# VH-VL binders against Beta-L-arabinobiosidase (hypBA2): the designs that were tried, part 10

Target 1, 158 residues: Beta-L-arabinobiosidase (hypBA2), of Bifidobacterium longum subsp. longum (e8mgh9r892to1049)
Amino acid sequence: TNVDSASKSTTNVAKDADVTGTTYAEKDTNYPAKNAVDGKTVMESFWGTKGSENKTDTLNIKFKDGKQKIDDIRLYFYQSSSSQTISGYAEPANYKLEYQKDDGTWAPIADQVRTPNYAGANYNRIQFTPVETTTIRVTFTPQAGMAVGVKEIEAYNT

## First folded at step 20 (VH-VL)

Design y2 (from w4 with heavy chain S55R, light chain R53W)
Fold by ESMFold2 at other seeds, fold request of step 21:
Structure y2 (fold): chain C 158 residues (1-158), chain A 119 residues (1-119), chain B 107 residues (1-107)
Amino acid sequence: as target 1 above (158 residues)
Amino acid sequence: QVQLVQSGAEVKKPGASVKVSCKAFGYTFTSYFLHWVRQAPGQGLEWVGWIHPNRGNTNYAQKFQGRVTMTRDTSISTAYMELSRLRSDDTAVYYCARIWHAYDAFDIWGQGTMVTVSS
Amino acid sequence: DIQMTQSPSSVSASVGDRVTIACRASESISSYLNWYQQRPGKAPQLLIYAASWLQSGVPSRFSGSGSGTDFTLTINSLQPEDFATYYCQQSWTYPYTFGGGTKLEIK
């Protein structure tokens, strides 16, 4: 076999993925989409939607190793909390998780169990019936007057 | 048994306000947004907005901005919707509904509160 | 805002019939389309979520299909309890919007 249980259970298949975002900030090198998959959950490394004119913004994450089996997504939001943080960021009002099917169409991920149920300020864990896919996307709706910052999105086969 | 129980029917005059309550049973109230949806007699469904039960912030449909206020009291697992400056076309059944966040589907509905606005 | 167009507005049918109800969104909503059943004098009840998945306790004679802009609810063999009004609802962007409803009546 090419995979042992320790390697699969701890391997973040989204790390260093080919990622794109729909936001105005993607045009600016300060908060690029790649920050959401760089393996860092620190305050200085996030993808941000500040200045976006869109009602929603989307991260598209194409796994570097092609098709992966995943059942666990972890999503870390940037939160404005002090003078040391960049202002105007809060967790989204909602987020939508989808995977790309073999025919190139998109579907919601089935059987999601979210912890917490609505978007939490930092750490969110989403467990689900496994999917096999090359690409996931997450669509974020901001809270009124706020932007969405994503410190990291991780994907695992647990 | 998961349940949303609403306050009783109300009759109001134009220009008055109404406050409808929605009490949650059988689930953790602070774990789900609560939405409000109304239905005029013989008509379809119209989204009013939501309240975050923990944070208390809201999102209202533009049609209701400036006339609706949603609040909650987490100690009694109860949400409220207040609609002011009532008109006859506000006559409707008002529902509270719990959202299922994974799919944004309304999986639990209150029984509805009839609000009648007439002179 | 996303407009939801539901057709037909009413259907007359007999017990045992197969009925289809269409719902069209004015722009793509992916698969974020829910169906509700409302019996006279009652609150709506969730029937189908994410276009095609049955809510717990919903009979298998109900099915949903579609993605993007065009969606269908199918009832394969009508039962007396199925005579109700059906609503589609998009859950892609705020404001969440509903179709105008389809009243399913006994012929």
Scores: ipSAE 0.809, ipTM 0.910, lowest interface PAE 0.7, mean pLDDT 90
Fold by ESMFold2, fold request of step 21:
Parts: C-alpha cells; structure tokens; sequence
Structure y2 (fold): chain C 158 residues (1-158), chain A 119 residues (1-119), chain B 107 residues (1-107)
C-alpha cells in the first residue's frame, strides 16, 4: 500500500452521538440537532437556531461509545449565501467548548488553539490538551440578526 | 511585540461627534475581533461593542445603538469607533481591546483615548 | 444582562499580606470569568482567564477560583506593584459586563 497510515485521522467519536439542543434551537423541524452529528458536512444537513429567543443556544454531544479521549474538535458552520435557498444563517460571533468531568460538572477545554481564531464561516479546527470525557457541549452566540447553523461537529484523538 | 496604539485625546462640545482610531501591531489584524470598552473618570468599565475585522460587521451594546459606528481599514490594520451626538456623560477613556476567542478575554488593550465633552 | 457584583470595593493591606477579592454573577456564567489589573493611569491588563487560569507572565502569587456565580481572586504575599484596582468580567453573554472594581491600597 502507498498510503502512509500514520497520517490518517482516527475515528470521529462524535458521529451518531446522542445529541440534544436547547428547546428554542429545536423548534425548526427541518434542522434538528441530530444533523450536527450525522457525518455530513453538506448543505441542508445542519442544526439550526432560527426562531430562538435565547441569547445563546447549546448542543450537548454524548458519545455513543462512552468515555473517549479527545484532543481535536472540528466544527462546520452553515452560512447562507446567494447560491443557497436557506436565508438568515451565519457563523456565530463566538462559541464556547466545555467537557463533562467525571463528577458530572463542566469545565472549559484548556489550551485551545483555534484555526481560524474567530468562528470561521465553514471549517474550524480546535486542538487542545487531551481530555477524557463522555460528553462535550458547545454554546453558540449568534451574530446580531443572524441564526447559527451547525453542519457537523467531529471529535478525534489525533 | 503585540500592541494596539490609539489616537490622541479629544475635547468636544455636546452634540458633536468623535472618531477614535486603534492601530494593531505584531499580529494579524484580520484574525481577531476588536472590541471597544470605555471608562468614565473614577468609574468602572463598560463594554461598547465589537467589529469583525475581516467581514466588517458589528455588534453594539444596546445603549450605544444608533450613536456608535465602528469601522476598519484592513490595509493599515486600523479600527475606528465614532460616537455621535455627544453628551457630558460620554466623557471617558475609550479603549480598544483584542479578544482572545477561546475564552473571550481581553488579552491586549490599547493605551486609551480620553474624550472630554464640555461646554 | 448579567450583573457582576464585586466586594470589597476597597482593601487596605501591607506588603506581604494575603488578599482575597470576591465577584458574584447574577446568573451562572459557567467558568467564563476573567480578572484584570489596572494600575493608576494605565489600561487594564488580563490577569486570570476562565476563572482560574493564569495569563502568561503573571506571577504565581495570583490565583483564581470559582464557577457558576461565585468567584475569588487571591493574591499571596503582596508586592509593591500589586497595589492597583482589580476588575472581574463575565464573558458568557453579551453585553460583557464588569464588576465595580476593588481598589487595593497600601496600609
């Protein structure tokens, strides 16, 4: 084989996770929270917050196979454009990454290196000091006048 | 060395406008939002809003909506805040600050620009 | 909007003393609380982020703790350069809001 297996990514442990969004974020029946973990980064498969009255909305992602070691999260946002049929979506003004500790409490993920630094319109990679957890949550603050769409969130141990 | 350098002090009459500049050095200007925070003499800190340096869109605190305009010129790594219809309670030091997006902490501050509004 | 209440408003202390400053949020902000030091005539400087993590270059005599609504900044063995005003700031939701400040003065 000509493929360098040392350069391949490990398994996305967030795929098909047990995911819940905040109540306002799930009122759009076409854009349910499960779309953020279905393994698709294509248009129209996203979790959307349109119509939410919350200042922020949150996705909770409980990994299918229990406790996982992760050091790499990839976030894909939906952004409305002239070529797309769905309007009113842009990447968030910010997003906050937390993991659930063994005692059930939440902590920010330490030592984050984000690429790009602010929320990028599509692809975002966040590398960090490894954590072992069953559950992560991401809290999104929208830009003024916009909703947030999440096409996919992936988690890896690289 | 990373720094934000602001324009000099301004004295204005009530009803006028002021435009403060903030020039970035030592980092990629378009990689971070720039926020503005003000401090009236002898008082605490008050958030004004932010500008997205690449896209140019903004978010303002409600109390400044309709009176503040934030802009930027990416070719000279400079952000601007303009406050109109000035009144005496707008007298403050105005700071620009870089946000550390992972934790939304203000990790780099400009030296501040005193704006005095007096009759 | 999240109100940040800081106490005490001032502290008089001597070099070598240990000082504790409290900050309370009107609703949970998780661990998204930052501390700033402001020396007279200067801009604020980031001291602590995410409630408990020390900004690069800040001496280890500074520490932060807390989560949810109740937070503490502690300064061990005060040095002459530590006499300043300290502010907490929540970074959970817009508008980002600051505590009223704690002025630390030489006794």
Amino acid sequence: as target 1 above (158 residues)
Amino acid sequence: QVQLVQSGAEVKKPGASVKVSCKAFGYTFTSYFLHWVRQAPGQGLEWVGWIHPNRGNTNYAQKFQGRVTMTRDTSISTAYMELSRLRSDDTAVYYCARIWHAYDAFDIWGQGTMVTVSS
Amino acid sequence: DIQMTQSPSSVSASVGDRVTIACRASESISSYLNWYQQRPGKAPQLLIYAASWLQSGVPSRFSGSGSGTDFTLTINSLQPEDFATYYCQQSWTYPYTFGGGTKLEIK
Scores: ipSAE 0.823, ipTM 0.917, lowest interface PAE 0.7, mean pLDDT 90
Fold by ESMFold2, fold request of step 21:
Structure y2 (fold): chain C 158 residues (1-158), chain A 119 residues (1-119), chain B 107 residues (1-107)
Amino acid sequence: as target 1 above (158 residues)
Amino acid sequence: QVQLVQSGAEVKKPGASVKVSCKAFGYTFTSYFLHWVRQAPGQGLEWVGWIHPNRGNTNYAQKFQGRVTMTRDTSISTAYMELSRLRSDDTAVYYCARIWHAYDAFDIWGQGTMVTVSS
Amino acid sequence: DIQMTQSPSSVSASVGDRVTIACRASESISSYLNWYQQRPGKAPQLLIYAASWLQSGVPSRFSGSGSGTDFTLTINSLQPEDFATYYCQQSWTYPYTFGGGTKLEIK
C-alpha cells in the first residue's frame, strides 16, 4: 500500500546506529564516528580522518534495530570550501560499500548505481539490489593531501 | 558506442618527453576518472595513475611521481599523459582506461599507444 | 603496496579442458579483485569484477571465486578463442596492482 511505501521511503535505518571507525577519530572529541549517523548533514557534525596515517579508513554501521532490508544509501561528505569550513577536507577519491553476510563475512553490494559516479563533494546516492543485513561498512580512500569528512550516512528501503 | 581513442605511436630518444592523448566517445567524459596503465613488450600491466576529469587533480603511482603529468581538456573530452626524462625501460604500450567507480574495475580501455625509447 | 602473485605463469591446454588460474594478494583485499583477458596485440578487456561477477557479454564458461587473499578464475570447456593472457588486479588500495599474468596456449 501507499502507507508501506511512504514508511520505507522515509525511514533512515542508520540513524543512531552503533558506529565505529578505523581512525584515531574517536580520540578527537569534536569529530567522532557517531556524528556520521546523528541525522545531521550540516558542517559542524561530521566524522573526520584528519591526522590519520592509514591509506584508507572505514566506518562500520550496525543498525540499531537489527537486520534491515535496504536498497538505498545516501552519503554526505564534508568539504573545505570557505573560511567558514575546517581546512584540509575533500570528498574521497573513492569509497567501497559492503554489507555483512550472516556468516560474519563481508561482500560488496551488488548492482550499485551511483549518483554521481565518482564521489561528489556533498550528496551521494547509491541505489542497489536489496540486501538484508545488520551491518554495512564504507571504506574511504582520501584524495592526495586531504582528509575525508563524513557528515552523514543514511540507509533506506525505498 | 562507448570508446576511448588514443594518439598514434611515438619513437623517442632517452631524455625526451612524450605526451599521449585519449579522447572519449559515447559517454559523459566528466562523469568518470580516467586511469593510465602501461605494458612493456612481453610484460604485464602496471598502473600509472588517474586524473579527475572535472577538478583536474591526480594520483600517481610513486614510481612515476615527478616524471608523469596528467591533464585534460573537457571541451574536447580528451585526457593526456606526459612522461618526461624517458629511459629505454619506459618502452611500453600506454593505455587509458575508464574506471567503474562502484567496483574500481577498468570497464573501457583505449586501443593503446606504443612508445618506443631507443638511442 | 599490495603484491599480486598469479599462477601458473603459462598453461597449455586442449579445447574442452577446464583451466583454473590462481591469484593471491599479499594482504586482504576483501572481494575487490578483477580479472582481464588480453588477446595478442589487443587491449585488456574486463572479464570479472568484484571477484565473482561476470562483465556483460562474457560467456558463462568463465567464473571467478574467492575473497580476502585467495582468488581463482575458472574456464570450463575451453574454446579456441580463449587463447589469451589473463591478469588479476586488486582494486582495494592505490597503487592498483596486477598479477604477473597467465598465458593460456591452446594446442
Scores: ipSAE 0.823, ipTM 0.925, lowest interface PAE 0.6, mean pLDDT 90
Fold by ESMFold2, fold request of step 21:
Structure y2 (fold): chain C 158 residues (1-158), chain A 119 residues (1-119), chain B 107 residues (1-107)
Amino acid sequence: as target 1 above (158 residues)
Amino acid sequence: QVQLVQSGAEVKKPGASVKVSCKAFGYTFTSYFLHWVRQAPGQGLEWVGWIHPNRGNTNYAQKFQGRVTMTRDTSISTAYMELSRLRSDDTAVYYCARIWHAYDAFDIWGQGTMVTVSS
Amino acid sequence: DIQMTQSPSSVSASVGDRVTIACRASESISSYLNWYQQRPGKAPQLLIYAASWLQSGVPSRFSGSGSGTDFTLTINSLQPEDFATYYCQQSWTYPYTFGGGTKLEIK
């Protein structure tokens, strides 16, 4: 599905969004949900689920400028390495992408084309049939024995 | 032309092991997880687990933990499921299935491999 | 684990009838429910994904609805080739689980 050329933009509408993450038994206070929308994709700025007792964890992103038309989401995962890194993180086993409809209910985003298909270690691009929404959410299932770190989530009208 | 082709039927005694193969055609094998699902005769469907085709790591349903091993050979686009210490209630058709990651729906299924466990 | 309850276990209906099959999850699965058709002696085939969207090539007489815990598959004008067993499957959390199946018998 080609992106609508009339709506192409380089503006990340998720930057500085009002974000919340689900609750877990231990919270790594150095890696709050706000780090996933601060416009940084570097190693030290991510939202982390380490210590969570949940089977899945969810990140809710409410755009600061209200209702936006989007067709392109980019997800950047943190992956631990063997040296000088925060340990215990890998890309999720899967992630589920939803938007909030005008009536306040949630729906999966239709017609997703993912690059790569399963969650990649860092950069993931999801293109889809445009939606108009104030809020998106992503639900992550970790790989066994690992936590999920989200360095950034971006949303575009491209 | 996208398809999953499985190895042929097996007859085994209790206590033996079986290894079923699943070869992918018409798509990039390393781009999708492969799942295994079984169906006892006249019964419903039961999820066994998945393998990551590139990394090789797995996730198994608790019921099979310790008895199932999933592997793959990326050079021939083939996944394997081995089930050990077979019991009569392991008699089932075993399917491999490709998952559609956006919705975690099984969009491509192998034809199934009947495994019969009897004395 | 999320338990999936399908009802009825068997349905007898005539060609042309409208048939409804129900699937209930033991906890919310949002819209992450898939439906499969399994014809006798064959592998399952994906009919509907994400509760309500038709897989490519599936006839428009099939439809799905629901969210949360309660879901429905509807066949609006039953055809002879629709004699099969139907399964729902949740794709919200591992282990992915299936309903017990609904065998559709053509009378």
Scores: ipSAE 0.809, ipTM 0.917, lowest interface PAE 0.7, mean pLDDT 89

Design y2 (from w4 with heavy chain S55R, light chain R53W)
Fold by ESMFold2 at other seeds, fold request of step 21:
Structure y2 (fold): chain C 158 residues (1-158), chain A 119 residues (1-119), chain B 107 residues (1-107)
Amino acid sequence: as target 1 above (158 residues)
Amino acid sequence: QVQLVQSGAEVKKPGASVKVSCKAFGYTFTSYFLHWVRQAPGQGLEWVGWIHPNRGNTNYAQKFQGRVTMTRDTSISTAYMELSRLRSDDTAVYYCARIWHAYDAFDIWGQGTMVTVSS
Amino acid sequence: DIQMTQSPSSVSASVGDRVTIACRASESISSYLNWYQQRPGKAPQLLIYAASWLQSGVPSRFSGSGSGTDFTLTINSLQPEDFATYYCQQSWTYPYTFGGGTKLEIK
């Protein structure tokens, strides 16, 4: 079609995406990368970087249905607490959002408006100038002494 | 209108400590990390670290570990950097800078605070 | 740590010239490279972010390009106010590191 429809604005195109992470933590079957796209924002369904030797860790998310137009990403971080008892996790110090161009190279997503500005403990919404892509990636830098847990990443055309 | 205003120049002896302040105006202080960057006279720029304005936790460049302490007082929108056990090669202008989190670019800088360490 | 190598360390140029400054990272930083202008006795000011995007209020004669490890800043038609020192800075991993600077001088 040549016309966008309103129905696309409510669809999470990242759900059940083909996802990979850069950490040794993909060898930990309890917190695999696929937990970041399973549609669950609950405490124990997350991708975790605990024990990673990397300065940063990356999730690469290839959309199930191929090329999608998106303008809205939602990120949910796991944080350890008295009620969220898997230890050593906090929101990252920063995260970097990129999309894959048609030529296979990566570019930062332009014109990001983040709510909140720095990574919030759970919910983060990032709105931006629309891109059309098959794949996004997010690179996380942990806070000192902490690991990053990603409960969910969602992508929308709003 | 958005502005970071730093405390005045300091002259210190080797072995002393210095505490530099950085007060934010025109934006919500607790919405952005504050970073510190220094510049020795006639030299380039060197990252010192950052403070999370709400949580108060920090990340420091390794060379400053054990000598730098960053704090903040959210009630007056002010961040602080304290450097201890000063030596002559700590002589520099110390800047606070606001980070633009989408791209980790320093979009607002304080005017700088000259710290001179000499006998 | 990611080392940032900036060249040349100084350049002498005339008003109206095109000037190009290079910045090389010791490992890939994707496009997370920022450029700053610093006039004598003043704080640095953000010029370009994410390798190629102009900060608000920066004249269009400034442009940036590159990704991965090799980046350039170009000033298309040099103006008197452009005589300053320019720094690149990687924002990929901590510690954030800066190039050694390029001093742009009047010829």
Scores: ipSAE 0.827, ipTM 0.924, lowest interface PAE 0.7, mean pLDDT 90
Fold by ESMFold2 at other seeds, fold request of step 21:
Structure y2 (fold): chain C 158 residues (1-158), chain A 119 residues (1-119), chain B 107 residues (1-107)
Amino acid sequence: as target 1 above (158 residues)
Amino acid sequence: QVQLVQSGAEVKKPGASVKVSCKAFGYTFTSYFLHWVRQAPGQGLEWVGWIHPNRGNTNYAQKFQGRVTMTRDTSISTAYMELSRLRSDDTAVYYCARIWHAYDAFDIWGQGTMVTVSS
Amino acid sequence: DIQMTQSPSSVSASVGDRVTIACRASESISSYLNWYQQRPGKAPQLLIYAASWLQSGVPSRFSGSGSGTDFTLTINSLQPEDFATYYCQQSWTYPYTFGGGTKLEIK
């Protein structure tokens, strides 16, 4: 019997994706967009919006292996919690998940079930009706007076 | 049954304050932001702001900065909006609304609280 | 702030008619546009979220379309309970803003 199809649910298709962001980390702490897809959820490996003048900031994640079927996104936020963390970061007030359609236009991801409902300080799981796409994007709105840090974005076919 | 139940109508004089309550039933109060939206008689809808039910922090529309205070008491699943230094153009129905975070749509509304400001 | 413009401000129509209501955003909001119905003396109720998806329990005679800046709500085969005021709302950036409303009246 061939059980190989079950192994697809464990593959993070966003790892090492071609990623771009609409802002960059503050000049004295460089937190580039690629940190959000390096497979690490550690404190010092994140993409940050500190210093951004934008009302919202966006990460675009183009999967390294082209078009993928996904139904599950994991999103890890950085939070300033102690003198040992970088100051001024909290989970966003909201985040918007979209996928790129075959015609190049963007659509919201349908039937999202979020755990937790509002953005949680670290781990967020978003389950949804499967989409087939090459690229996802996430648009973040910060809480007042804060910046958004993204430690990792993962995508799976579960 | 998921429901938001608001306090009763208020009549106030200019310069006074009003505090409207909004009690949640049938869902976990601390799992959703609560927003406030007002509607002057015969007019459209105007967003006032939101409160984070656990952290207690807020985001207010600039028009209301300095006059609005949103609070909550998680032990009774209740949010509050207080508007101070009332004037006649604050006369409106004030709604609380739950936001559906996946799409930021207001999926549950309170019945509204009429606040009338007149001499 | 994103200005939302609805047209028309009112429509007279009969039971069984098809009605289209337009909503325009002053800048792109992607597909983050919601529609609400408000019956006289009652709170608004969510009809459509994310431009085109029906809220649970909303009849299929309602539909929404559009993205970017231009959106429409269509009601096919109007029923007596559909005579109400309709509002669009952008949910892209704070402050979340509403259109001025469209009052749908029985002809």
Scores: ipSAE 0.821, ipTM 0.922, lowest interface PAE 0.7, mean pLDDT 89

